VHH binders against NADH dehydrogenase (ubiquinone) complex I, assembly factor 6 (Ndufaf6). Designs and how they scored, part 20

Target 1, 289 residues: NADH dehydrogenase (ubiquinone) complex I, assembly factor 6 (Ndufaf6), of Mus musculus (Mouse) (a2ail4)
Amino acid sequence: SVAAASGPGIPGSHLYCLELLRKRDYESYLCSLLFPAECQRSASALRAFNVELAQVKDSVSEKTIGLMRMQFWKKAVEDMYCDNPPHQPVAIELWKAVKKHNLTKRWLMRIIDEREKNLDDKAYRSMQELENYAENTQGSLLYLTLEVLGVKDLHADHAASHIGKAQGIVTCLRATPYHSSRRQVFLPMDVCVQHGVSQEDFLRRNQDKNVRDVVYDIASQAHLHLKHARSFHRSVPAEAFPAFLQTVSLEDYLKKIQRVDFDIFHPSLQQKNMLLPLSLYIQSWRKRY
Below, E stands for the ipSAE of ESMFold2; O stands for the ipSAE of OpenDDE; V2 stands for 0.75 times the mean of E and O plus 0.25 times the DockQ between their complexes.

## First folded at step 4 (VHH)

Design R13 (from G11 with T101S G104Y L105G Y107L; framework vhh_8ghr_2)
Fold by ESMFold2-Fast, scan of step 4:
Structure R13 (fold): chain B 289 residues (1-289), chain A 121 residues (1-121)
Amino acid sequence: as target 1 above (289 residues)
Amino acid sequence: EVQLVESGGGLVQPGGSLRLSCAASGFTFSDYAYIGWVRRAPGKGEELVARISGSGGYTSYADSVKGRFTISADISKNTAYLQMNSLRVEDTAVYYCARESYEYGDLFDYWGQGTLVTVSS
């Protein structure tokens, strides 16, 4: 192909971001469509960036290659704040979002640094370590999303922190059947130890009461964060609410895991929510989270 | 039916210790529920300082109290405890025992009456 642009830019970079989301993060694709028209492109760029980083751990067989990809993104972010983004479609779209919304560089760097630390195949030592990972990844992403929406508000930031932690915890729970099939368990070790549960119990798909109690404690922590964020929703400006559309899927998972008595291996937990587009639209119309 | 009753509050000097008790009735700690200690100082919002799982005894703490406070439960007595060590002036607050519910829109569905803890000379 022939590059037709004279300055930093790639023809079709926006479409590349949308296709990446449709393929790798369909929920974020749907959520982006419900943003104000002037924010949709930047919101898609942020989520595409997240996909690029999130897939590194699962898509590379060698940590060295993962570290090289993280170093690429660190340099890409440094360079885009100097108006010299690399010729890569997600980086170009992210650079445009940075310029348009004066996005905070610290949040982008925090996401990259946390993903880099997490390239090791190691379980979280504690619930606190999982929450810190969630805050630094999902939390940072939500802070940037609020900046795209033009929201500068302490209550919105506080809600974003709690929602980010809930999202990270739910993501860890949701991924457990997949990771256990590959002989990996990332659930917080302190919670497992407290209930007398070993990683081998998850590898064997043990459904005994103590294993369900581990899942309950972890799910309950995510639910606590979601309820805390909701407890002051009236203090959060409505302009922030598009950033929190992901709470629809969080609540759906938390309700489903409760209905199966915290059996993390129940087949119903792996089924797609066919009503997700309608549920997202209704939540957006009602201006709630 | 459900009732939570706190005891053990009082006046203590900085660096001192107190143990708060929360006696529960109308439900058992073995159910899927958490018991939390929530404090509120004059002019400040509510802070969840510690919580314990009724199903297995899993505990978590606010950063402000980690290493100083210990939450525990006696399942046979259906009573939760908050052992507070190395108390500071800023720990002065009304301490509430509360039951966290998975199903409710609020963080907690049942609250005790509260017990005052004052840390001063």
Scores: ipSAE 0.012, ipTM 0.499, lowest interface PAE 7.9, mean pLDDT 86

Design R15 (from G11 with Y102F L105E; framework vhh_8ghr_2; at its last look DockQ between E and O 0.01; V2 from the best seeds 0.00; counts 0 for: pae E 10.7 > 2, placed apart)
Fold by OpenDDE, look of step 8:
Structure R15 (fold): chain B 289 residues (1-289), chain A 121 residues (1-121)
Amino acid sequence: as target 1 above (289 residues)
Amino acid sequence: EVQLVESGGGLVQPGGSLRLSCAASGFTFSDYAYIGWVRRAPGKGEELVARISGSGGYTSYADSVKGRFTISADISKNTAYLQMNSLRVEDTAVYYCARETFEGEDYFDYWGQGTLVTVSS
């Protein structure tokens, strides 16, 4: 009976993580509920960790403050592997997950490092750069999630990589109206240039054909990644499937954007899908992703 | 016709080893989520002992057999194996090979006839 050393737990730290997800990443919140019971806390902790990091860019007015927050998390990760996590709810839950599942530190650090680099308000230079970002953040998160599920499988890793990339691309697309309102554009510049589209076109919420074509190309790349991920379905262990449930949300967005002829600024794209919980449940039940 | 044929069962002393085989025909392992070994001891319910993914890349074990049993598969031969080491009297059971689909709840949709494993001094 390896007495789980009850480190100084913050009462309610798990609920904090769930509430954080519910408010800031509702899709992840829903997905976390569909994990095996013994994995739910750990999965939620990982996703809460990701949310904390993702919010740094949006919450800070100065890059210096953002860097300080990233340093906090770097130190936190180092400390938790020394069984001395900071007294922060997400950090404590993450520490528990790390101990329970022997999570790989490298993936946690990669997420932080990549997020730190992304604090610069610069557009992606290429689709490849966006995909790399996605791999290092969302991909890493999925690798950790597979570890939580006890899955060690090459095909699962490949699927995770593709899903991570799709997630990064869709996240970029989804956030485009928000960034535009702040006079920021992060869409891949190579794709924009290819269609003769400037950043200003997005800032002006231009709906010309060439702008739509840019959105189409980017969205198509996400779709392609989903297709690739799904091509591994027969080779992926079923126990990995909970980690990939986010594909339901990704597909939903891609269908929506297609319906509006790739008008990335269409108001319907910002609306929550009320059927998402049901769709996720059905997909979970079908053992598909 | 779908068939799962178990072999390798028999009488063994405590501490001994046995290797079970499950030869599948009429379907391909890779088309299914898992191939598993389920055992039924006299007077007890069914227990999932071990399972391997259809692709052979992932394995899981019951706590009762962890560290003693090893499940494997030769995908090219469409055959699964259960290496049982350090056998105990409580391991006495009929061992069934079964397949699990990618769809639906975690249940096995097809079972072999089973092979008897008796551990007795």
Scores: ipSAE 0.058, ipTM 0.350, lowest interface PAE 2.8, mean pLDDT 91
Fold by ESMFold2-Fast, scan of step 4:
Structure R15 (fold): chain B 289 residues (1-289), chain A 121 residues (1-121)
Amino acid sequence: as target 1 above (289 residues)
Amino acid sequence: EVQLVESGGGLVQPGGSLRLSCAASGFTFSDYAYIGWVRRAPGKGEELVARISGSGGYTSYADSVKGRFTISADISKNTAYLQMNSLRVEDTAVYYCARETFEGEDYFDYWGQGTLVTVSS
């Protein structure tokens, strides 16, 4: 309980953000706890904002309602830069982060616009389209996270771009069993066509070699981006490293999917990593990504 | 044990064509392995030019070579090829064949010796 004495504010807005992350993005919750104390609140606000936008597609059955929620967030961001945030806990915490760190409005708007464009049930036409989605969503989040950390560095931005693409691709793979159970497939169509695989194969949970080859090709692109980001890690300022703690979970997923021979429907891929808090703490202590 | 051996490099005039070959031993292309062609020119960093999946189904290219270079694989011969058309002076480099891996910290776990491609008038 915090007393808000003046200006726009909601008591418990920070706790709301933490509870949202604990429930819907536990990995980001754990990562935020390893940020410098003065950055933790703002980092949580950014990730809570991402959760609010990401869940729209999965939580609404009508596109019109999804569009209204995206329009709410566009107006909320516009109004934040006029010091008039809406009375919504995540919006209030995001507004505080915007003021504290001079966050770039363009990155916030890019996330919302990209999420709005992708409210349709259509798969990505190509790997390039998936990577563009990842850059505009996950990449923008990482650029904002670097701003929270006070990092202004070309190599850090370059690493963030690659890590964002890896994250977006892995998120797409990780969500495939969930989406297929709801008659949706978002995996890039060009890769599927190259292997003679249709969306119907994923809806039927087909585990044949050609389906595994599709998964392998997509996973390999995520792996390539992750390794590219790591290839110049010595040129990235250490202050940036908290932004990249998510690479622990990216690498964990890539190792797990390889162990099951790229069977995207294998039950082990949905198991919680009970050692994740320890792994994140160790990586934070080692000062690497 | 695992070896990648390049061949086909040489001197060619601008606008010419060249075909590089990469013969692999110690593993098979169907074992979930990407084969990539990486080039390095003096004064420039390394550039991943083209990749092909071990299944031979998926290919990707650097923007600098799209439409001019074609990567392919002969699974029965365990050999990958890079067909280079409309060559430019800027394509002059040592070309390496490399196997991508999900293991360890590197993109590639095994590299060939490299083959020099010189594009000059």
Scores: ipSAE 0.261, ipTM 0.667, lowest interface PAE 4.0, mean pLDDT 87
Fold by ESMFold2, look of step 5:
Structure R15 (fold): chain B 289 residues (1-289), chain A 121 residues (1-121)
Amino acid sequence: as target 1 above (289 residues)
Amino acid sequence: EVQLVESGGGLVQPGGSLRLSCAASGFTFSDYAYIGWVRRAPGKGEELVARISGSGGYTSYADSVKGRFTISADISKNTAYLQMNSLRVEDTAVYYCARETFEGEDYFDYWGQGTLVTVSS
């Protein structure tokens, strides 16, 4: 058509990351608006990187193609530490963040390695396996976010570990209706067995008490991780708190699933919280998590 | 103002029974509330012994009380009950009725004042 003019040109790499977050990780997009201004761009790059990796499993029907995409990111990370990032918008912004904050390469590689291992269709064998996955992905992402904020503190790292585990558990719960529609169930098998629940119960959207008990037990673990992280918040430097704004969204989901009596398929769980921006803004004033 | 008021505690011999009541005010069970019975024995921490959804349809029990305790709710009276059978000395504790939450820093946001259950012979 006739849309061209003497305009500013195509969107830059930072704008690409922001639009990716707005589209694919709305809650991280909202949290990024409340980071210190000097950290927002780097925080957005980390979250966009996470989105790029998360999309691989859902977008690829063959495991070998998924492995190729993970190899691209492994090489991209190696190359950015040699100041030779590939010309890919997220990689460029991630490289800028690495240079600006001296980000630890090990955490970036741990995220890629863990997601590579998770390209198969297997449910987690246990709650512990889910938590280990969450630690290695979401926890590592939070460790990098603390580095962006300039925080080097063991208590902040411990809080990040627990919040990362809570995030991974909530993500697994939130994704269950989507995966079930694709005939996949990833919820921890040991919890299901404990209640006499099979994967087929979720595929058929069974909402008997034992199925709701599985969801309750899993949601309770996420809540317990949040409690643990908060039990020592006075020992965590306030400069770390922007990294933990995501706890508002975690609590929102946990509140919602409790309200529907742990019916994981209830349609209200798919609705945006219209008050989330206000809740995040209020939380940012409290200087706590 | 949210309040939880327990009653029904007392002294009982081993093997006996008691029924605890928890009258709620300031909220209704139909407002997405889960009610738990939590006990504290001397020198021990809190133990969630039973929980029930506000609708009355979903319950769970600690392993230590399964088969002996039954939790129930009467929505019309806004009251939860804990039927305690086959009581043991180890069940001696102060029993609290508490409202569950999955938000905020605590697992329970409102507590009753507690009712003492003493099991001895």
Scores: ipSAE 0.286, ipTM 0.679, lowest interface PAE 4.4, mean pLDDT 87
ESMFold2 (binder alone), look of step 5: mean pLDDT 81; pTM 0.817
OpenDDE, look of step 5: ipSAE 0.000; ipTM 0.207
ESMFold2, look of step 8: ipSAE 0.000; ipTM 0.339
ESMFold2 (binder alone), look of step 8: mean pLDDT 81; pTM 0.818

Design R17 (from G11 with G54Y Y107L; framework vhh_8ghr_2; at its last look DockQ between E and O 0.01; V2 from the best seeds 0.00; counts 0 for: pae E 20.6 > 2, unsure alone 64.3 < 65, grease 26 > 24.2, placed apart)
Fold by ESMFold2, look of step 5:
Structure R17 (fold): chain B 289 residues (1-289), chain A 121 residues (1-121)
Amino acid sequence: as target 1 above (289 residues)
Amino acid sequence: EVQLVESGGGLVQPGGSLRLSCAASGFTFSDYAYIGWVRRAPGKGEELVARISYSGGYTSYADSVKGRFTISADISKNTAYLQMNSLRVEDTAVYYCARETYEGLDLFDYWGQGTLVTVSS
């Protein structure tokens, strides 16, 4: 056990993070390639960390195993701030990012804590609960990304908060067909009640008007967050804009779901956008988000 | 071009053993992939039975198979295995090898065709 722990770092740990993103979060993979060269490795480490945490909920049927995986990451984060990261490729790359950019430990812990609370199969009680979850996970990731970019700015943080909320809402919408096929529905129950819609309507893939109105209300909230973040873009330093490249894919999904009249089960919503690399490249030169 | 091909299913009596294989092409069983075994039984939904990642040292098992099933991988053959011991009638199902998704949705993105395991006295 001493010899295994004392060897060199994990060969190809950065390549591991890139491949994890390419396979499991392709949109973040593409975005990371458009960061300033000196920031790309750290940006990919943050997103690989997010992928590792996101997969826990759906990867085991037993909640106690999920809690053990979250406990591993809590200890890993504690240990990396003591310069003793575990010999795991994502943890090694995250530790390097922490050291290089003096990343704030509280944001990393907030992501883990929030994911741990959300290991059950229960739907969000309200739109506000979904937004709080998104703020604590996606928002915190964006705050860390701004730290990687060297941005310390109140307006950039406010934009990150709104974009994080929009991302969390869109992720919940995009995942609904998959979760419904596994008899899980996470859409906010208060919105469903407002339209006389039960969780069973989604399990049976009901496409009546009231069901599509639920999807409309939820998607509209994501759109409003993007609009709000953009309302003060002139106050946000341009150095922050790489952190916000994900708005391209958010807008793409919101346009697609509008085009199919908010039929969340429409097959076109699951099709990959083959033009996304071009759209992101163009966006990276336009100095806007 | 990702492809997964399962084999090793068949008919076995309760208490018997089988070993399932999942041959992969288009990617390497390495630090960069998580592979799971999912089963579909008559009258029940999908169940993630077991899962492995080389690089994280992570394996996990459904409570229903813990202690009886073992997942493993052979990198040189690009193949994952599920050793199934002490089989029960309720283990009867079609077993699928699946790879985890890549677009931030935490979904299995590639599935094999499945292999049937029948446990019957």
Scores: ipSAE 0.000, ipTM 0.107, lowest interface PAE 20.6, mean pLDDT 83
Fold by ESMFold2-Fast, scan of step 4:
Structure R17 (fold): chain B 289 residues (1-289), chain A 121 residues (1-121)
Amino acid sequence: as target 1 above (289 residues)
Amino acid sequence: EVQLVESGGGLVQPGGSLRLSCAASGFTFSDYAYIGWVRRAPGKGEELVARISYSGGYTSYADSVKGRFTISADISKNTAYLQMNSLRVEDTAVYYCARETYEGLDLFDYWGQGTLVTVSS
């Protein structure tokens, strides 16, 4: 529009972010509604930014196009800190969040750099590599979310690191049936090798004990991070808790995978939680993570 | 009676080595269980330094001990080991053997009594 051509600002940029979340990350949309009113817009901007970056890998078949889109976001972030954001609705909303909360540029850059490195669809060599990816993406996103909430606390950062790693691991597990249907397996290679499991075992939907043992070891690592974050819950400021609402879905997945004896291909794991809005509201009301 | 019993602690010089043992009695570990070594230094919180799955399928280490400590298990003897090499003064702590649980809220459901490791010059 004509108004957008005259300077940084796009009418409806906030609504664009909300619609993007409803379509591509419904859980984050619901979580954003439970933030303090003054933080909701900025929280939505951060999650919309994450969706934009995640879409790059899924929507492009050529690495060169993916690299160009990542380069766009690197320049967008650099320019935001000079008050010259590009006329793109998510970038405009992110720029407003950066100005309002003095968001740390390093965390935004770390997310972009890590996603750029992961564009070539290579499997994780080790559980440590998966955890590093989770720390640099989901962890950075949680650190920025804490900044939106006005929280500057070592215990909150420690909890965010563990929750980010747990989330990254669960995301990898949850995506395994989808990737296997496309003849890809991204589960940590070192865990698979230790159990004598090959990529073909996942492609064939093998339910043998050693395949379930791989899933158990990976799920147990995620559960360990979640329990560790909870072990010092009393030391974390209550103002930080909205950043950790995702633990509701994280715990739900970990309980479900145990109930099906770590059968990663069980249909119940792909069922949507129809009570998610209520569960998130109750968690928010109870002031827990 | 369920019990985890540690042994092998003691006084050692910096750069030295110690091997800790953890003998399980009163039960046999399931296929879905981890054994961990947790240490607590004087005046500090607890740190998980190493863990191993019951089947010996996966091992992991804290960054502070990676490359220096090795965890292993003899499943037939229900015994886990922690080989500690290149010991440093900051490794001084009480070392506990513990069984990790997937159920409940706690990280571990069974704990040993602890064994003291003192690294001094």
Scores: ipSAE 0.212, ipTM 0.658, lowest interface PAE 5.3, mean pLDDT 86
Fold by OpenDDE, look of step 5:
Structure R17 (fold): chain B 289 residues (1-289), chain A 121 residues (1-121)
Amino acid sequence: as target 1 above (289 residues)
Amino acid sequence: EVQLVESGGGLVQPGGSLRLSCAASGFTFSDYAYIGWVRRAPGKGEELVARISYSGGYTSYADSVKGRFTISADISKNTAYLQMNSLRVEDTAVYYCARETYEGLDLFDYWGQGTLVTVSS
């Protein structure tokens, strides 16, 4: 009887995760609320874990500090699989999720590893590189989410992969104004070069045709992934659908960016969609993604 | 049924002007990224001549026609136009109207039947 050493539960650790999501990843927060009741805590824990990792890049002025934080999480993941999670609220909740759903360690580690590699503040060399990053981060997260939902299905995995890639691309696009303000550009360089666009063009918030074409191409790739993911809808188990609700947000952004003729710096793109909760609910109710 | 119907083609002398129209039915421009004009000259490949975003706010032209051609759209009429000025013999082609999806890389998913433009002295 391996006495599952009930690591000391941090009171309120679940609420911590929810609050973290609400503040840092509102879309994920909303999506998590639409999960089956028995899966909500675990889903939130995974998303919170992702947020913690994502914040490392934004908060670190020095790469060394970022690396230390990544090492912390690597160790945390190792330790939680030994039933000895660190005394951190997200780690505790993640540990509970791991135990409850027998989450695959590989996916957790892949997220950390990929984000660690991404700490070098280099632009993606290609669209493929961005997609690979998205697969290894958002894709992995979705695979874990499917595990939380008890879904083991090839079509669901394919959908998850495409949605993950779309998410990564859209996230990159959405963050472009922010990064530009910090004199950083992470958009795929191959696409930029193809249109004769430089990083400087983005830093200057150039709205020239060629810049818009770059944005169009990148956005189009996200849309394509979304379309592919949705093409699996009939083959994907309904139990998986909650994991894919983020497609609503992705579609919303893609529509918005189209409306502004792919001006990535348009202020409207930074505005919160007040109808998003309703849209998510309706989509959930319709059992669509 | 989705339809794109081109009109306005014909015979014109070098230096002349033509205005092409593309009437769309069965779909709305707003559902697509761009409406474009693509031409195919005899023995040559397809060339994207011009495209316009669904809102009409963003336009793109091939270098070969830049400054001579103007693409426009009336969203209310679901019609796109191509004003062609200073026509050259090399502009002789069948001109197709096409809608461009969000699938990237200038992918058109539907084409009209085309209208022939012949520039000849």
Scores: ipSAE 0.005, ipTM 0.300, lowest interface PAE 11.4, mean pLDDT 90
ESMFold2 (binder alone), look of step 5: mean pLDDT 78; pTM 0.796

